# VHH binders against Imidazoleglycerol-phosphate dehydratase (hisB), part 21

Target 1, 187 residues: Imidazoleglycerol-phosphate dehydratase (hisB), of Pyrobaculum calidifontis (a3msg0)
Amino acid sequence: MSYRRETRETLVVVELVPGAVAQVETPIPFLTHMVETFLFYAGLGGRVYAEEKRRLDDGHHVIEDVAIALGRALDQLIGDRSAVARYGWAAVPMDDAFALAAVDLGGRPYWVVKAKLPNVAIGGYPLPMFPHWVRSLASEARATIHIYARGRDPHHKVEAAHKALGLALRAAVSPASGVQSTKGVLK
Short names: E, the ipSAE of ESMFold2; O, the ipSAE of OpenDDE; V2, 0.75 times the mean of E and O plus 0.25 times the DockQ between their complexes.

## First folded at step 10 (VHH; framework vhh_7sr4_2)

Design r3 (from q5 with I100L; at its last look DockQ between E and O 0.89; V2 from the best seeds 0.73)
Fold by ESMFold2, look of step 10:
Structure r3 (fold): chain B 187 residues (1-187), chain A 123 residues (1-123)
Amino acid sequence: as target 1 above (187 residues)
Amino acid sequence: EVKLVESGGGLVQPGGSLRLSCAASGFTFDYYEMGWYRQTPGKQRDLVARITSGGSTKYGDSVKGRFTISRDNTKNTVYLQMNSLKPEDTAVYYCATYELEYVGDTVETYDYWGQGTQVTVSS
């Protein structure tokens, strides 16, 4: 499953391959690391490539566009949602940090990120952009995503959150039969 | 838990100098912007100086050229060197930092404050 997104500011190419190793290349080192982490724990590989045509806003466009492309590729990969478990969750510690992620693949996009973060960039990534990344991913994957993270080190908090989100997604896409809704329909 | 402890306040003559310290704990200090604020009775807390994680500084208009903010990341400490003190500098001085969190579609600021240290410049 593959997806290409090109705007005046960025180019993003995503190919997702279950069970493979991910090759991730972006102009923002921390984004590269976080996407690698997310995909690894989700059990997904393939290719994620992003480049900036113009730097207009401290990397905001490329961070958002990678989430959009990943979300679209995930939506395509999941396919018929009547064949998946729908819900998945994980709790992941990383030293003093702790993150909890929960995913509902029912088709309603929504996002909650409860994580207090300093206004700083790590590896070219402004940390307040992390909630925006989650929002864009949830919207395009047509998923509800909740993330809770705490700890003293903001790098570890965000990294643990990506690990937890990957594991939660992996659980949510696990095979199951029948629409997992008391209404008999999703969304 | 975030904890900020100021020290170094006291009584000083006009034209004198004083150095404030703020010891920080409960978070990875290097990532955080630190600030000094001051408050007189009946007024809001005013920015005195701030220093970003990268070392960039900003000062309130009334203290430019007289006060210097600095940080020592190995000691998790932020300092305020106050020179050429005036009676109007008399106030309680607070060390502060902050974090950001989304609430719905807006970004909220969550402030953390020390207990304050009194600086008194006698006439």
Scores: ipSAE 0.607, ipTM 0.841, lowest interface PAE 1.5, mean pLDDT 91
Fold by OpenDDE, look of step 10:
Structure r3 (fold): chain B 187 residues (1-187), chain A 123 residues (1-123)
Amino acid sequence: as target 1 above (187 residues)
Amino acid sequence: EVKLVESGGGLVQPGGSLRLSCAASGFTFDYYEMGWYRQTPGKQRDLVARITSGGSTKYGDSVKGRFTISRDNTKNTVYLQMNSLKPEDTAVYYCATYELEYVGDTVETYDYWGQGTQVTVSS
């Protein structure tokens, strides 16, 4: 599945396929690494390309637009929500850090990110943007995402979270028979 | 557990100098902004100086030109060099850092403080 998003500020192209290793290119090194990590553990390959047409901020727009594009691409990739497990979760340690992620592909966008982070940028990535990234992803993927991360190293917290999220998503998109709802329908 | 331990305070005469140290533990020091604050009894705690992870500094107006904040990431320590001390600099000096947590559209700040060190400037 492929999705292209172009605004005055950014151009983002996302092509997702099951398996393989995703090629990710963004102007923010840590964003690139996090998207690579997320997709890798989600079991997704393909291509993610992002560029800033206008650098007007600290990377806010490119980070959000990448999340938006990823979310929409994921929504397309998932397709029929009645054919997947719907729920997925994973817990990932990374040295001092521990992250738990849970995903519901039930069609209702919602997000929770519980992580104490310093107000600093790592590899060009303002850490306060992490919750916004998750929010955008959850919204566009029409998914409920919960992330809890703790530890001493903010790099480890955020990276562990991306690993956990990837794994959780991988589980959630696993094939399943029948609608995973007591109501018998999903949005 | 985040821990901040101040040291270096004491009694000095006007015009004298002191160097405060704050030893940090329980978090990855390199990523955090560190700050010095001071407080006198019955008054609010005021910013003396702060230094970002990148080394950018900011000073309270009353200490500009006299105080210098610095950090040594290899020692997880932030320093406050205080020169040309004045009686009005008398206070308990606190080392601090903070984290942010975003929940929806709200931002919560978590401040971490040391126990403080007394600085007294008197003739």
Scores: ipSAE 0.744, ipTM 0.882, lowest interface PAE 0.5, mean pLDDT 94
ESMFold2 (binder alone), look of step 10: mean pLDDT 78; pTM 0.766

Design r4 (from q5 with I100W V103T; at its last look DockQ between E and O 0.80; V2 from the best seeds 0.00; counts 0 for: unsure alone 62.3 < 65)
Fold by ESMFold2, look of step 10:
Structure r4 (fold): chain B 187 residues (1-187), chain A 123 residues (1-123)
Amino acid sequence: as target 1 above (187 residues)
Amino acid sequence: EVKLVESGGGLVQPGGSLRLSCAASGFTFDYYEMGWYRQTPGKQRDLVARITSGGSTKYGDSVKGRFTISRDNTKNTVYLQMNSLKPEDTAVYYCATYEWEYTGDTVETYDYWGQGTQVTVSS
């Protein structure tokens, strides 16, 4: 499933292919690494390409726009939500760091990121943008996403969170027999 | 468990020099902005100097040109070199860092402080 997003500031192209190897290219090395990690653990590949037309905000636009494009492509890929497990979760350690992600594909967007982090850029990625990346992904994928991470190393916390989110999504999209709602309907 | 331990305070004469150290533990030091603040009785803590993870610095106006902040990431230590000391520099000096976290649609800052070290400049 594919999606192209072009604004005055950025261009983003996403093609998602279950089971393939992801080819990710962005102007922000840490974003590239985190998207590669997320897709690998979600069992998704294909292509994610992003470029900046203007450098106005130290990468804020491109980080958010990649999440928007990924969320839209995921929404298309999931298709009929009555055929999936709907809920998924995973816990991932990385040395002293630990992350938990939980996903509900029920159609109502919401986001929570509980991770205490320093105000720093890692590999060109301002860490304050990480919660915004999650928010944009959840909104466009029409999903509720919770992420919790603890530990001493912020790089490991954020990386573990991306691994956990990928695994949680993989579990949530697994096949199920019928609508997973006490109301009998979704979204 | 973030811990910050200051050392190097003491009594000095006007015009003298002093070097403060802050040993940090409980977090991966390299990623954190570190700062020195000072407080006199009855007043709020004032920024003295701060240094980012990448080594960029900023100083309070009253100490610019006289004080130098630096860091040694291999020792998890931040320093404050204080030259040309004046009586107005008398204060308790605190080492600090911070983290942020989202709570709903707002961001909260969590400040971490050492216990402070007294610097007294007296004739």
Scores: ipSAE 0.634, ipTM 0.844, lowest interface PAE 1.3, mean pLDDT 91
Fold by OpenDDE, look of step 10:
Structure r4 (fold): chain B 187 residues (1-187), chain A 123 residues (1-123)
Amino acid sequence: as target 1 above (187 residues)
Amino acid sequence: EVKLVESGGGLVQPGGSLRLSCAASGFTFDYYEMGWYRQTPGKQRDLVARITSGGSTKYGDSVKGRFTISRDNTKNTVYLQMNSLKPEDTAVYYCATYEWEYTGDTVETYDYWGQGTQVTVSS
């Protein structure tokens, strides 16, 4: 499945397929790496392309728009929510860091990111944008996402979180028989 | 666990100099902004100087031109060179670093402090 988002500020193209290795290209190196990591552990391949048509900030828009596009592409990829496990979670250590991610594909957007981070950019990625990235992803994917990350190295925290999120998503999108709800329906 | 340990304080005469050091541990020093604050009994703690991970500095108005903050990432240490010291510079000097937790609604800041080092400027 694919999604194209173009504004006056950015162009983002996302094509997701199960399996393989995603080709990711963005103007922010750390964003590229994080998206690669996220998709890899989610078991998703395809293509993610982003460019800044206008850069008026510190990468806020491209980061947000990539998350939006990914979320929408994921929503399309998932399709019928009654055919997936719905829930997924993973815990990932990365040296000093530890991250726990949980995903609910129940159709209700919500996000929680618990991670203490310095106000610094890594590889062009302002760390304060990480929670915003998760929020945008959760919203557009119509998913509940919880991320808890701790450690000493903010790079490791954020990367571990992306690994955990990928794994959690992978589990959540796994095939399942029947609607995973006591109500018998999902939003 | 974040740990900050100040050193270098002492007694000096007006016009003298001191160099404070703060040894940091428990976090990846290179990514963090570091700061020096000072406090006298009964008063609020005031910013003396801060330095970003990129090396950008900011100084309190009363110390501009006299104090210099610097950092050595290889030693996980931040320094405060204090020149032309004045009696009004007498205080306990604290080293600090900061973290933030960003939520959709608010930003919570977490300050980490050392135990402080006494600087006394007196004739």
Scores: ipSAE 0.721, ipTM 0.876, lowest interface PAE 0.6, mean pLDDT 94
ESMFold2 (binder alone), look of step 10: mean pLDDT 77; pTM 0.768

Design r5 (from q4 with T103Y V107T Y110T; at its last look DockQ between E and O 0.92; V2 from the best seeds 0.00; counts 0 for: pae E 2.2 > 2, grease 24.4 > 24.2)
Fold by ESMFold2, look of step 10:
Structure r5 (fold): chain B 187 residues (1-187), chain A 123 residues (1-123)
Amino acid sequence: as target 1 above (187 residues)
Amino acid sequence: EVKLVESGGGLVQPGGSLRLSCAASGFTFDYYEMGWYRQTPGKQRDLVARITSGGSTKYGDSVKGRFTISRDNTKNTVYLQMNSLKPEDTAVYYCATYEIEYYGGTTEVTDYWGQGTQVTVSS
């Protein structure tokens, strides 16, 4: 499923293809790496393209707009949520780091990131933007996302979190029987 | 566990010099902003100097031009070179760093401090 987002600051194009290899291009190397990682572990490929028309905020608009576009494309890809497992989770170690992600695709957006991060940019990516990336993804995918990450290396913590989120999403979108709600309907 | 250990304090005459060191462990040092703070009894802890991961520095007004902060990422160590010392520089000096703690849309700063090292400037 595909989504195009264009603002006066950015252009983002997302096309999601289950089982394919992802081609990701953004002006922020660490964002590119994290989106590639997320999609790989989610079992999703296709294309993610982002460019900045103007750079006024250390990449804040691009990071957020990629999450928005991905979330919209995911919402479209999932479609009627009665056919999926709905919940998924994963725990991923990466050297000293450990990340846990849990996803509920029930349609009610919410987000929690629990992590300690330094105020630093890695590969052009201000790490304090990571929780905002998760917020925007959860909102637009209409999903509840919880992420917990610990460790001493902040690069490993954030990367492990993206791996865990990808695996959690893969599990949540897996085929399942019946409606996965006690109310008998999903949003 | 984040650990910061200061050394190099002592007694010095006015106009003298000292070099403080702070050995850091328990985190990937290169990513963290490091700082030196000082406190006299009954007063709040004041910024002396700080240095970002990328090497940018900031100094308190009373020490600018006399003190120099530096870091050696290969040794996980932050230094404070203190020149032209004055009696008003007498204090306990602390090495510090911080992280931003996120939870549920809330952010809080988590500070990490060393035990402190005494600097006394007197004749």
Scores: ipSAE 0.439, ipTM 0.775, lowest interface PAE 2.2, mean pLDDT 90
Fold by OpenDDE, look of step 10:
Structure r5 (fold): chain B 187 residues (1-187), chain A 123 residues (1-123)
Amino acid sequence: as target 1 above (187 residues)
Amino acid sequence: EVKLVESGGGLVQPGGSLRLSCAASGFTFDYYEMGWYRQTPGKQRDLVARITSGGSTKYGDSVKGRFTISRDNTKNTVYLQMNSLKPEDTAVYYCATYEIEYYGGTTEVTDYWGQGTQVTVSS
């Protein structure tokens, strides 16, 4: 599935397919790496392309718009949510860091990121944008996302989180028979 | 556990110099902004100097041109070179850093401080 988002600030194109390795290109190196990591562990390939038409900030818009586009593309890719496992979770260590991610594809957007991070940019990626990225992704994917990350190295924390999120999503989108709800319906 | 240990304080005459050091441990030093603060009894702790991970510096007005903050990431140490010291520079000097704790839509700043080192400027 594909999604195109174009504003005055950014152009983002997301094409997602199951399997393979995603080709990711963004103007923020660490964002590129994190999206690659996320999609890889989610078992998703395709293409993610983002460019800044206007750079008015420290990458806020491109980071947010990439998350939005990814979320919408994921929502399309998932399709009928009655045919997936709905829930997924993963715990990932990365050296000193440990991250736990849990995903509910039940149709209710919600997000929780718990982490201590320095106020710094890594590879052009302002770390304060990480929770915002998760928020945007969760909202547009109509998913509940919880991420808990701890450790000493902020690079490891954030990367471990993306790995865990990918794995959690992979599990959540796994095929399942029947609606995974005691209510018998999902949003 | 985050740990900051200051050293280099002491007694100097007006016009003298001191170099403070702060040894950091328990976190990945390279990514963190480091700062020097000073406090006298009964008064607030004031910013003396800060240096970002990228090397950008900021100084308190009273120390501009006299003090220099620097960092050595290979040693996980931040320094404060204090020249042309004045009696009014007498204080306990503290090394500090901070990080932001995110919990959903909420944020909280967590400060970490050393034990401080006494600097006394007197004739």
Scores: ipSAE 0.840, ipTM 0.917, lowest interface PAE 0.4, mean pLDDT 95
ESMFold2 (binder alone), look of step 10: mean pLDDT 81; pTM 0.796

Design r6 (at its last look DockQ between E and O 0.69; V2 from the best seeds 0.00; counts 0 for: pae E 2.1 > 2)
Fold by ESMFold2, look of step 10:
Structure r6 (fold): chain B 187 residues (1-187), chain A 123 residues (1-123)
Amino acid sequence: as target 1 above (187 residues)
Amino acid sequence: EVKLVESGGGLVQPGGSLRLSCAASGFTFDYYEMGWYRQTPGKQRDLVADITSGGSTKYGDSVKGRFTISRDNTKNTVYLQMNSLKPEDTAVYYCATREIEYYGGTVEVTDYWGQGTQVTVSS
């Protein structure tokens, strides 16, 4: 669905439309590419727009604020979690890189990113921010997200991780009936 | 998987020069910061020089102006040009790089080291 987030540092607008093509525009080229990749593999489109009102911190606010807005839009889109599969996972190779993602939509936010990365920026994106992007997404989507990635090339590792996360989310939101919990409730 | 191999050490007289090389493999070299450290017996390893993926450099105060770090991304190699060598530069020199990992609120730094190459400055 739709969410607008405006702070002193950024403006982010997200509209999620299942089955559509995503139009993504951010001031950080690698973030744009990763969000496009994530949404494509999640089977989601619509619009993601982000701008910096002022540059204060190497793009840290924009990266986190996009994750926050996406997470809130995802939470709205999923709605009644009793109608979805709840769990989803995927494994994605990219050359020598390999990523595994697992998602639980049960409502408890948590995050794990096990990916060794150098301290470098790619296309304006400091790679150490990737785990923080996942944290913000998981928190606002009220989801537990685990990502494991290995390989020689950090660009491929992070890209494979976004592909895997998209596919995992796509599986987790697929239709199912009844609450998917042995407790009979989600919490 | 990460492998760093130093070479170019040896014996040299004070005022002389050496060039150290470090051949790197097992990772996409271009994305990684690289560094040279040195260690004398009984002491901790000290930073000599480092170079970012973009080419920015930093030097330890005792070597500034005498040593130059550089990299050749086509050969996956980092170099240390050592000029005006002094007896106090005698040490084992190590090539290094690092990665970070974040989970559970903890940042874990992994340092990767070569085997080292001996530099001896003696008259």
Scores: ipSAE 0.483, ipTM 0.795, lowest interface PAE 2.1, mean pLDDT 90
Fold by OpenDDE, look of step 10:
Structure r6 (fold): chain B 187 residues (1-187), chain A 123 residues (1-123)
Amino acid sequence: as target 1 above (187 residues)
Amino acid sequence: EVKLVESGGGLVQPGGSLRLSCAASGFTFDYYEMGWYRQTPGKQRDLVADITSGGSTKYGDSVKGRFTISRDNTKNTVYLQMNSLKPEDTAVYYCATREIEYYGGTVEVTDYWGQGTQVTVSS
């Protein structure tokens, strides 16, 4: 399963498979690390490749486009939503930081990120882009994503959030019998 | 709890120098932008100098070339070296940082301030 997104600004290729370790390459080191972390704890391998064709900003486009591509790839990977657990959640501590993530693969895109983050870039990643990344991911994955992160160290908060999100997603995509809805159908 | 404590203020003659310090605690100092502001009675608080986590600096027009902001992350301290002081530099100087809380599509900004330190430039 492969998804390719190419615009005037970026090229992103995402290939996801269950298991193994994902090979991730992006122009933003911290983004690379966060995607690696997210996929690792989600139990997903494959390949994520991103390049900037045009560097017009502080990495906004590549971060967004990676999230979009990942979301599309995840949507394709999941396939029939009636065959998965649908819901997943995880709480992850990382030193001073604590993150809770919850995922609903019910087909409705929605996002909530609650975190105190300074306006600073870590490893080329503007932290204010984290909520935007989650928004884009949730939208394209057709998922509801909640992330609550607290602590003092913003690096730890964001990384803990990615770990928690990965674990939550892993649980949500677990096989299940029957449609996990009282309505009997999912979007 | 975020805490900022200024020190180093005092009385100096015109042309003199002072070095202000601001000791920060309660947050991961290395990641935060730090700023110095000053205020006189009845007037608004104005930016004197700002320094990002990466070390980029910004200065108010009236202090450019005379003041230097710096930071020591090992001590969680931001400094303001004030040279060639003028009577118009007389003010209470405040150290500040900003915290941003994201909640979905909403953003809440909180500015934290020290108690300030008095700088008086007079002959």
Scores: ipSAE 0.743, ipTM 0.873, lowest interface PAE 0.4, mean pLDDT 95
ESMFold2 (binder alone), look of step 10: mean pLDDT 80; pTM 0.783

Design r7 (from q4 with T103H; at its last look DockQ between E and O 0.95; V2 from the best seeds 0.76)
Fold by OpenDDE, look of step 10:
Order: structure tokens, then C-alpha cells, then sequence
Structure r7 (fold): chain B 187 residues (1-187), chain A 123 residues (1-123)
């Protein structure tokens, strides 16, 4: 599945396929790494390309727009929500850090990110943007995403979270028979 | 567990100097902004100086030109060099750092403080 998003500020192209290793290129090194990590553990390959047409902030727009594009691409990739497991979760340790992620592909956008982070940028990525990234992803993927991360190293916390999120998503998109709802329908 | 331990306080005469140290543990020091605050009994705690992870500094107006904040990431320590001390600098000095958590558009700040060290400037 492919999705293109172009605004005055950014251009983002996302092409997702099951399997393989995604080629990711963004102007923010840590964002690139996190998206690579997320997609890798989600079992998704393809291409993610992002550029800043206008640098007006600290990368806020490109980070959010990448999340938006990824979310929309994922929504397209998932397709029929009645054919997937719907729920997925994973817990990932990374040295001092521990992250738990849970995903519901039930069609209702919602996000929770519990992670105490310093107000600093790593590899050009303002860490406070991480919750915003998750929010945008959840919204556009029409998914409920919970992330809980703890530890001493904020790099480890955020990276562990991306690993856990990827794994959770991988489980959630796994094939399943029948609508995974007591109501018999999903949004 | 985040722990901050101040040291270096004491009694000095006006015009004297002190160097405060704050030893940090329980978090990856290099990523965190560190700050010095001071408080007198019955008054609010005021910013004296802060230093970002990148080394950018900010000072309270009353201490500009006299105080210098610095950090040694190899020792997980932040320092406050206090020169030309005045009686009005008398206070308990606290070392601090903070984390931020965002949820639903709400920002929650978690601040961490040391026990403080007394600085007394008197003739």
C-alpha cells in the first residue's frame, strides 16, 4: 500500500508491504531510526520517505506528518478489520528500560503514552514529540494505542517503546477468523 | 530512583566565593537539564541558574555576572560557582531536574530536588 502526503511544509511518501526491511529516509536521524525499528518489529517493509519543504520549527511537522502518513498507510494495509486479530501487545526490555505496548485495531482512535522524558532532542528528535507521534499514528490508523515506558535512559525508553509497538501491531494484524467483537461489528 | 545531593555550602563573608556541587544519580544525566534554585524561609523557591544538556545556560537577574553554572557529564555533577557573594544570596540552594509527560494535550512536569545546601553570606 502506498500513501503520499504533501503540504507546504513536508512531503511524505509511505509504501508498506508485509515482510522485508523498510527503507526509511527522513531529515531527522532519530526519527528515521525509530521508524525503521517500528516497521521492522511490525514485520513491515517498503519505503518511507520524508522531506521538509519548509523548516519552520524543530521538526515538529515532519514528525507528525510521518506519523500521519504511516497511520493512513497502515489503515489501507490492514483493510478489512474483521479479518485480523485486532488486539496485540508486547513487552520489550532494553537494558534499563522497559516498554509495554498494546494495540486495538477496532476502529476507534485513542492513545495513551506513559513515559517520563526529558525536554531534549536526540538525533534531532525532540523527545516530547514522541507522544504526539503516537497520537497521530493512532488517529490515522484508527487504532487504540497504549504505551508505557520506564527506565533511566530516555533513548532506551523511546526505542523500547517503538519495538514494543511494532510487535504489538504485528500481532494485531495477524490473520483471524471472524469479527473479533462481541458486538459482531467493527468500525 | 532519581537522587540529587548538593554540597559545598557554608558561611562566607560578603565578596567571598563558594562552589556548590550536585551529584546526580538514577537517570541518564547527559540528557537532562539541570538547575540550581534557592529559597529562604517563607518565600518561594527561585531559579538561580539552569543548564541544558547542550550547555545552554540561563541565570536569574540578581546573579548574572556573578554566578556560573556548569556541568561535568563524566561525573554526573552540576556545579554553581558563586562569586562576589552578597548577604541577599543567603538561602538554601537546591539542585533540580525534571521530566515531562504528555497526555491528551496535558503536560505534567515531574521535578526532582536535592535536600539542599545552606549558603550564608554574612560579615
Amino acid sequence: as target 1 above (187 residues)
Amino acid sequence: EVKLVESGGGLVQPGGSLRLSCAASGFTFDYYEMGWYRQTPGKQRDLVARITSGGSTKYGDSVKGRFTISRDNTKNTVYLQMNSLKPEDTAVYYCATYEIEYHGGTVEVYDYWGQGTQVTVSS
Scores: ipSAE 0.779, ipTM 0.897, lowest interface PAE 0.5, mean pLDDT 94
Fold by ESMFold2, look of step 10:
Structure r7 (fold): chain B 187 residues (1-187), chain A 123 residues (1-123)
Amino acid sequence: as target 1 above (187 residues)
Amino acid sequence: EVKLVESGGGLVQPGGSLRLSCAASGFTFDYYEMGWYRQTPGKQRDLVARITSGGSTKYGDSVKGRFTISRDNTKNTVYLQMNSLKPEDTAVYYCATYEIEYHGGTVEVYDYWGQGTQVTVSS
């Protein structure tokens, strides 16, 4: 599925194709790399394109707007949630780092990112923006997302977290029968 | 586990110089802002100097022009060169770094401190 988001600050175009290779282009190299990683492990391809119309901050708008567009495209792609597993999780090591992600597609957005990070930019990406990226994704995908990441190297921590989140989402959207709720409904 | 170990403190005469070192381990040093702080008993810790991963520096007003912070990323070490020392510089000097973590829209700051090294300026 596809989604276009245009504001005064940014333009973002997302087209998600299950099983395809992702083509990701953003003005922030580390964001491009992390989105490619996330989509690869989620089993999703297609196109993610983002551009900065005005340089208003250190990539804050672009990073969040990509998450918003991805979340909306994911919500559309998943469609009816009565036929999916609902929950998914994955644990991913990357050298010194370890990340765990868990996803609930029950429709209630929430986010938790337990990853201690320095206040530094890597490849144009201020690392403290990673939790905000997760927040925007969770909100627009109508999902609860928990991420735990530990390690000595913050680059490895954030990258492992994107791998884990991709795998967790892939598991959460996998086919299942019946509503996966003791209440008999998803809310 | 983050570990910071200061060294180089001691007794020095007014007008003298001293060089502090802080050896860091347990994290990828290159990504972290490092700082020196000082504390007199009964007072809060004051910023002396800080240096970003990229080498940008900031100094407390009382030490600007007299102290220099530097880092050697190959040795995981941050330094404080203290020149033109005054009795008012007498304090315990701490090496520090920090991490941040978000939850629920709030920012939690996790400070990491060394055990400190005493600097005493007396004639």
Scores: ipSAE 0.605, ipTM 0.842, lowest interface PAE 1.8, mean pLDDT 90
ESMFold2 (binder alone), look of step 10: mean pLDDT 79; pTM 0.782

